VH-VL binders against q9r0b6r508to684. Designs and how they scored, part 1

Scores and structures below are computed, not measured.

Target 1, 177 residues: q9r0b6r508to684
Amino acid sequence: HIRSDFRHGAGGWQIRSMGVSKRPLQWSQSGLLLGLRGGEELSAPKKFLGDQRLSYGQPVILTLQVPPGGSPPPIQLRLEGAGLALSLRPSSLPSPQDTRQPRRVQLQFLLQETSEEAESPLPTFHFQRLLSNLTALSIWTSGQGPGHSGQVLLCEVQLTSAWPQRELAPPASWVET
Positions, changes and structure headers below are counted from each chain's first letter, unless a header gives other numbers; antibody chains are not in Kabat numbers.
ipSAE, averaged over its two directions, is called F for ESMFold2-Fast, E for ESMFold2 and O for OpenDDE. V2 adds 0.75 times the mean of E and O to 0.25 times the DockQ between the complexes of E and O.
[cut] stands for letters that were removed.

## First folded at step 1 (VH-VL)

Design a01 (framework fv_adalimumab_6cr1)
Fold by ESMFold2-Fast, scan of step 1:
Structure a01 (fold): chain C 177 residues (1-177), chain A 122 residues (1-122), chain B 107 residues (1-107)
Amino acid sequence: as target 1 above (177 residues)
Amino acid sequence: EVQLVESGGGLVQPGRSLRLSCAASGFTFDDYAMHWVRQAPGKGLEWVSAISWNSGSIDYADSVEGRFTISRDNAKNSLYLQMNSLRAEDTAVYYCAKDEYYDSSGYYFDYWGQGTLVTVSS
Amino acid sequence: DIQMTQSPSSLSASVGDRVTITCRASQGISNYLAWYQQKPGKAPKLLIYAASTLQSGVPSRFSGSGSGTDFTLTISSLQPEDVATYYCQKYNSAPYTFGQGTKVEIK
């Protein structure tokens, strides 16, 4: 599994617009503040990219910290590879809790070519091609409700593989503590 | 170990061009943004240019924009700086530097090359 | 653009002395500040990032503090190998501006 837990910084994630770094991420000890607006995306570092065919049918899991009474913003996962692009909506509804306490919410995105929430579904052949050379994995929103989305903290991103990662140690720069 | 080795510096006349190279080893080159930083003789450090891991984002200092072009070849683990319309004030040791991300704006430089001297003089 | 000003421009101290170098940003930069050490004839080396976090392998006698606009680098007990020019750098956004440097010498 490939993971960013943001314990020690932004971990190579960047806010981009039209492929260009746009503005600083706000980081705290427990994660990144999601303040994405129209046209902006939060782009994954290289470790989430490349040949991800072993992740076909597996979830990308985002863990968010949501303020009291708040809800996750409408987050989409955008994949690009081999000249193709696909946007995915969460495969499962978040378990909303209106409480006085901050809470953690997980959003799961199944890496598959069709789902009830998929935008512009791809034939299986094309989706396999996209996953064979993933050039971008990005978090974005199609819109923003008033008052809530600017306070949500992204605490973790996990890309799940069907097979365990090889036990060879990753480069020191990729080790997360 | 991480190693960055610059080359291509030398004496060049004003108005001419020069291309610098930086050969990287000891880390996954295509996971990191890379930078050029220069230092005029007896002076302080000046950031010159940056390029993201996939060449999708490029920035220049105002003093060099329109004259210098940063590029990279990830298959060769190499960073380049094409310097056109050189001026006497471009005389400096040029360092390539590897960034380490603090966040999307955070380009602190965890490793530096040894530098290559560019002298622009008639 | 945000200006970075260091003080003093140079200092001389004795081995074992506590040395403090200051860096001031003309506008707030939160904790997006790094400190570099450059020994004569050598490339710079990262000492501290995020204003106060020591880079791996840097001796514990080095420490950083500050936030916003005012930052300090402290060497708690100066050693001969610490003779160098020290630079602060803002890195919250381009341009990634350096201070003018502080030259540290032994008396």
Scores: ipSAE 0.000, ipTM 0.464, lowest interface PAE 17.0, mean pLDDT 80

Design a03 (framework fv_adalimumab_6cr1)
Fold by ESMFold2-Fast, scan of step 1:
Structure a03 (fold): chain C 177 residues (1-177), chain A 121 residues (1-121), chain B 107 residues (1-107)
Amino acid sequence: as target 1 above (177 residues)
Amino acid sequence: EVQLVESGGGLVQPGRSLRLSCAASGFTFDDYAMHWVRQAPGKGLEWVSAISWDSGSIDYADSVEGRFTISRDNAKNSLYLQMNSLRAEDTAVYYCAKGDYDILTGYYDYWGQGTLVTVSS
Amino acid sequence: DIQMTQSPSSLSASVGDRVTITCRASQGISDYLAWYQQKPGKAPKLLIYAASTLQSGVPSRFSGSGSGTDFTLTISSLQPEDVATYYCQKYDSAPYTFGQGTKVEIK
């Protein structure tokens, strides 16, 4: 698995707007402050990029620390590769939690082109091409919105590979017969 | 790299006015809320006022509401505090403090050096 | 308004000692609690926010804990440079009230 746990820094994550680095990140050993504004995205470092076909059908898992009284903002993942782009919504909402205490929530994003969570779904062949040379993986949010406490932290990002430990055969080039 | 430099403090008579300035550098000033915090000689810290990154949200401590006005000029990377109808109890070192772009977040990762305001006859 | 009360108001300890400072809110503030260090003649410096999150660059001997109304700042092994007044601050909503401060001195 590929992960960022932010224990030693921002780990190469950057806030970008229009593809250019914009604001510095606020970091602590507990995570990155997830306070994105309109048009901003949080972009993954190179270790999440390149050939990620082993992650096909597997989740990207975000772990958030949500303060009491707060709610996680609406979050989407954006993937780019091979000249293609796809946005994904979480495959499930976090289970309800007691808002009187700080809590951790996990959001899962399935890397599948046929999920109902996909915005602008891609044919399977195109999605596999995108994963074969991923050039961007980024987090979008609609902002904090009303009712948020302004202190949601991103504590971990995990890009999951197939498990148990089994060699996945690389996909053959898809040919229409 | 991040610097906040206050100016405008001094000795002023009760009932008069004074304007404090804070010059910011080393970060994107227009992305963050800014706060004023004061400290009377030998006493503790007291939050005074806050302004959001876009000046759309402003808060004041009850002790200064109606007398003080916080403002900012993002083109000049500057924060201001206009203090009217000054009282002896306003005597304090005034600190400029960097907040978050969300005004609800009232903790400060960077502070200026402070500027002393003395209100006395 | 919610009151913030620190204890003790002052303490003296030896280098290497474990030092504990407490902060109590008169009403629940969840984990919206920050700790600051202020050395004589200097501006305050952020140590901890969200009750337990250590600010980048702050020595690991500092730690925070608590939620709701009762909070603690701990210095695991006091050093000479830690002589200062320590303040807690609530930041769940305005007013962003500070505690009265705890003065830490070396005997």
Scores: ipSAE 0.000, ipTM 0.458, lowest interface PAE 18.1, mean pLDDT 80

Design a05 (framework fv_adalimumab_6cr1)
Fold by ESMFold2-Fast, scan of step 1:
Structure a05 (fold): chain C 177 residues (1-177), chain A 123 residues (1-123), chain B 107 residues (1-107)
Amino acid sequence: as target 1 above (177 residues)
Amino acid sequence: EVQLVESGGGLVQPGRSLRLSCAASGFTFDDYAMHWVRQAPGKGLEWVSAISWNSGSIDYADSVEGRFTISRDNAKNSLYLQMNSLRAEDTAVYYCAKDLSEYSSGWYDFDYWGQGTLVTVSS
Amino acid sequence: DIQMTQSPSSLSASVGDRVTITCRASQGIRNYLAWYQQKPGKAPKLLIYAASTLQSGVPSRFSGSGSGTDFTLTISSLQPEDVATYYCQKYNSAPLTFGQGTKVEIK
């Protein structure tokens, strides 16, 4: 698996607007401040890019540290590769939490071409092409949520890969396409 | 205040087994990887084993692979090291150490250590 | 496996002296390097992580530098309480190898 845990710096992540770096990240030992402004996105370093086909059907997991009284902002992942782009929403909502204490929240984004998890779903072939040469993986917030406030930290990003043994039994959707 | 307290050390004969325990308090034990580090008398530090927050990832030093088993009980905030087929060269103070990193794929530096428990393997 | 070698194995210096300890990895480890201080009969204490980041509560006279294969721990003005053995450690991937240690004494 490919991870950034931000324990030792921003790990090559950058705030970008229209594909160019705009301003420095706010980093602490606990993580990156997820304070994105309109038009900004948090872009992954090159270790998350390239051939990521082994991640098909697997989750990207974001771990957030939410302060007391705070809420995670509406977060989306943007994937770009082979001239294609796709935005993914979390596959499920976090369970209810006691908001009076600092807490950790995990958001999972399944790397699938399905419409329920995608702003603009892609045919399977096109999604495989996108994953074969991933040129951008970015975190952005829609900024439309009513409840996001306070200082939310991004503590970890994991890009999950399938184990080699699972190549002997490909997914049913892959076989039928 | 973070505290790690090791127990279970003592004198043991070569070829026998011993189980060490580490009781953790003052932090959310379930969020952190844990390590065992040992130090032979008058010698340097040697990393022994690591276990992730959920027991999903475990690693061992080559010198103990196949003989030692690391485990944890998150409900009891406890870390364990089962030591089998003990050798004279396993004689050391064994430290329990907390990984600084939370929910990470890698192993990181140790921000808190226990006071250690002495294991003496001798006939 | 990556080997960690410290130099010197021991040193003696006077109070107020600048002390430098080096640590070399046999292969590149980026900045995944920590420094620990161990006083006799005590558990080690984390001084520096990520090669150059000072742990909270550690005196500012301690500093770390380096990246890749060559790393340095510096004590800008040695104090009596700094008498200890110092260890470097590579981390991130197993094995989490320690250097052999450098014993610092006051003459």
Scores: ipSAE 0.000, ipTM 0.476, lowest interface PAE 16.6, mean pLDDT 82

Design a10 (framework fv_adalimumab_6cr1)
Fold by ESMFold2-Fast, scan of step 1:
Structure a10 (fold): chain C 177 residues (1-177), chain A 121 residues (1-121), chain B 107 residues (1-107)
Amino acid sequence: as target 1 above (177 residues)
Amino acid sequence: EVQLVESGGGLVQPGRSLRLSCAASGFTFDDYAMHWVRQAPGKGLEWVSAISWNSGSIDYADSVEGRFTISRDNAKNSLYLQMNSLRAEDTAVYYCAKDTYSYGYDYFDYWGQGTLVTVSS
Amino acid sequence: DIQMTQSPSSLSASVGDRVTITCRASQGISSYLAWYQQKPGKAPKLLIYAASTLQSGVPSRFSGSGSGTDFTLTISSLQPEDVATYYCQQYDSYPYTFGQGTKVEIK
């Protein structure tokens, strides 16, 4: 599977607005600051892109750190590939938690075309086409306002693949030759 | 409009140093990784170095590692290449090139006009 | 390092001809390939990225295709202003590498 844990930096993620970078990302040892507003999206680096068909039906997992007094943010996952686009909602909602303490929240997004979770469902063939050459994977909000206070950090993003998967050498973009 | 203007090229003796500058305008400089690409006379293109938007990630071609230093000044919208221990093989037109991502690893949507560096005795 | 090989190294064609240039990567690079046009004495200009996506402002006679290791740049109807050297570039991994270039001339 493919991960960004942000321990050593922003890991190639960037904020975009209407396809153009709008503002710099803020990073700390604890993660990336999530302060997305309407029209902004947090775009994944190349290691999450390309042929991701082995991830069909598997989750993308986002791990957040929510400060005391914060609320779970409204997040959607946007996928683009092969001239197609699809936005997904979380497959499960976080359980209610005591907001007086800092807390870790996980959001899971199943990579499949579902009539209830997708805003514009795709036929299975088209969704497989999209996953065969993923050109964008982005995190955004659908305009529910901030829905949060204080600093919410993105601590990890994981793209899960079916087991076992063929182990190919990572793209050279992940490491210097 | 996007503009990248290189300066600082010239004739320099082997073993000496030279500093190139690239002045950027027409886009939010702080949002993008920047690169240096060179082209020896009559030859093809060779990637030299990359720097992320915040200088947190820097990469070099093996041929220049340890001799060249890329840097940027976001307050001045400027990219730099400090070239030390120059060799005849470093003779080339040096281009400033803009990435489409903040951290690099993408293509070059805009190029400067280049500045010629000639390393000769 | 990923080696990029272009074919042919040079070609001469007539105005209105269909011109095809190929680029081969020594290993799979998915669609992380760009094509640049460089006219004599000028800086390179982006034509195509992601193997097949035309850059805004580039004439529609230019098109790209391919994935993995084999890629093609096509000029459907060659014009006098298309005289240039064309380069492919992989951006899958550092160090970035370019093809050796294909010089296009009018006969």
Scores: ipSAE 0.000, ipTM 0.475, lowest interface PAE 15.7, mean pLDDT 82

Design a12 (framework fv_adalimumab_6cr1)
Fold by ESMFold2-Fast, scan of step 1:
Structure a12 (fold): chain C 177 residues (1-177), chain A 123 residues (1-123), chain B 107 residues (1-107)
Amino acid sequence: as target 1 above (177 residues)
Amino acid sequence: EVQLVESGGGLVQPGRSLRLSCAASGFTFDDYAMHWVRQAPGKGLEWVSAISWNSGSIDYADSVEGRFTISRDNAKNSLYLQMNSLRAEDTAVYYCAKGPDYYDSSGYPLDYWGQGTLVTVSS
Amino acid sequence: DIQMTQSPSSLSASVGDRVTITCRASQGISNYLAWYQQKPGKAPKLLIYDASTLQSGVPSRFSGSGSGTDFTLTISSLQPEDVATYYCQKYDSAPYTFGQGTKVEIK
């Protein structure tokens, strides 16, 4: 897995606005403070970019730490490549908890094109082109910053690949028993 | 301590095959792109091939494309270069080199290198 | 493909001299350029990356500059241990082409 665990720093992640870094990140050994303002995105380092076709249909997993009684802000994953952009919603939402302890939750984003009726729909062939040369992978919120969403930390990001699907598929004419 | 140790070099006749190995230690091998770089006797460095952490991205120099195959075994912390149809021009010291922790072959410069293994292609 | 050309091919200087080596890319590579030092009989060692960032453990007498197509490696005060061949390398995208090298010797 391609992974960022933030134990030693921001790991190349940057706040991005208009395609450039705009604000410094707030980091601790527990993670990055996820306090994005309107129009800001948290942008992944190069290790998450490039040819990610092996990740088609596989999850991007975000691990968050929420304060006692808190909830994560609405989060979307934005992908850019080949001049295209697509925003994905989590395939699994964290269940509400009534607890006094800080808790960790995971959000999964399947790297798939959205349905025709979904926000940001994209044809399969365009999505494959986007994944063949991914130029940005970013975490976006609805503009909730510190003081509205609470102190939520991003603890880990994983990009999963369909290993061992790396082999070149034989031509259809050669596939026969 | 990061260490890369190449092996498998030797004298080989033109047209034959040879397989090089690189044993990695001192870092999480699965997290890094790996490269092969060669140097002919008395000549400069020539980049040969690169492979991403998951083998999802593989690149070759034009001079070796179709003849050489790079591969890795993450369970064994090992990188390989299968060299087929060897030519006298392939005579060189072959270096194994570690890319950055960006997990792809289009990444950053080569921060650690092995000692190299000599391949001599001669009759 | 982008060609990487170094100049001079070789130079001979005295201990304490300022030494300058130039690397030119035939097309723009932004700041995706690294410099390596190779001492006789040894593997190369990374000196500088991102055109101007000094690798940890490398002496401060080494510095790099440039962007786009023209890049320079400077040794501010040449030491006997700096006798080596120096290579530039582009790493914006494959192929990760090296320059032909500059041999630095002491008079």
Scores: ipSAE 0.000, ipTM 0.464, lowest interface PAE 16.9, mean pLDDT 79

Design a14 (framework fv_adalimumab_6cr1)
Fold by ESMFold2-Fast, scan of step 1:
Structure a14 (fold): chain C 177 residues (1-177), chain A 122 residues (1-122), chain B 107 residues (1-107)
Amino acid sequence: as target 1 above (177 residues)
Amino acid sequence: EVQLVESGGGLVQPGRSLRLSCAASGFTFDDYAMHWVRQAPGKGLEWVSAISWNSGSIDYADSVEGRFTISRDNAKNSLYLQMNSLRAEDTAVYYCAKARYYGSGRYYFDYWGQGTLVTVSS
Amino acid sequence: DIQMTQSPSSLSASVGDRVTITCRASQGISNYLAWYQQKPGKAPKLLIYAASTLQSGVPSRFSGSGSGTDFTLTISSLQPEDVATYYCQKYNRAPYTFGQGTKVEIK
């Protein structure tokens, strides 16, 4: 698994924008402050990039800390590789609000070829090609407004990888039904 | 004042190669995706190729894939298009275009260079 | 891939006329559509993005509308300097395909 827990800083993550120069991230002991402006995205360091085909069908997990009464913003995960791009929405909806204390919520993004933004999903071959040379993995938000807390922290990002398994030769007398 | 200046165009025979350059100024070049768009004489605009801010994502139109290579040098604020195996139908004015990002790999073009003419003829 | 078709291919109108140009995508592209103006002998200039958002510095007589597959560019009161070819462009994803263009001339 590839992981950023932000315990010692921003961990190489950067805010990138098509309309403005790079901006420094705001880091705290609890995580990175999500404060993306229009057109900005939070881009992953190189350890999340390259050949990620073992992550096919596996989740990218984002852990967020939301304030009391808050909810996670509408976050999308963007993947680029081999000249292809795809945006993913969370595979599951967040749980109902808990207003007692700052709470952590997890958003899971399943790395498969479905694309809710595109009219048709990417063919499996094209998605495998994208994962064979992942050149960007970015977090961005589409929603704005007073209902979305500016105090939401990104506490962890995990890219899950499958571990290849090997077949063992069965004993000569062993038959499985 | 954003400025994009293309160069490298000229007359070239079919099957040969040509390299176009685009010199950018007036904006932070390494924050923006860059594109090449061409226009055959008296015809419409045709998108050719795109490159992201970090060269991590590259796209080509079907008509040029395998023959053209887009690249950039952020230290020199320069965009390039290497054109191999040129055909008569590649004759066009080639424009360098600065992209605006609209999320999820969506780009429209807010500034264009004046173009450089490539003529492929025997 | 998605085809972009403009109508009409050309038109002639008088100064002060309301001019409309249409652009049709062969598949849905939401509002990811831009309009460009290209005057004779010059590079294209961005007029509108996100189907209806006017680029800074573009005269207010230009407006855009539409979503999905059908889009319209309107010039509310045609001026002499508006003589140009107008192009729509999809940008929902690569390829960033342009329509064939609509040539606008004054009678």
Scores: ipSAE 0.000, ipTM 0.485, lowest interface PAE 16.5, mean pLDDT 80

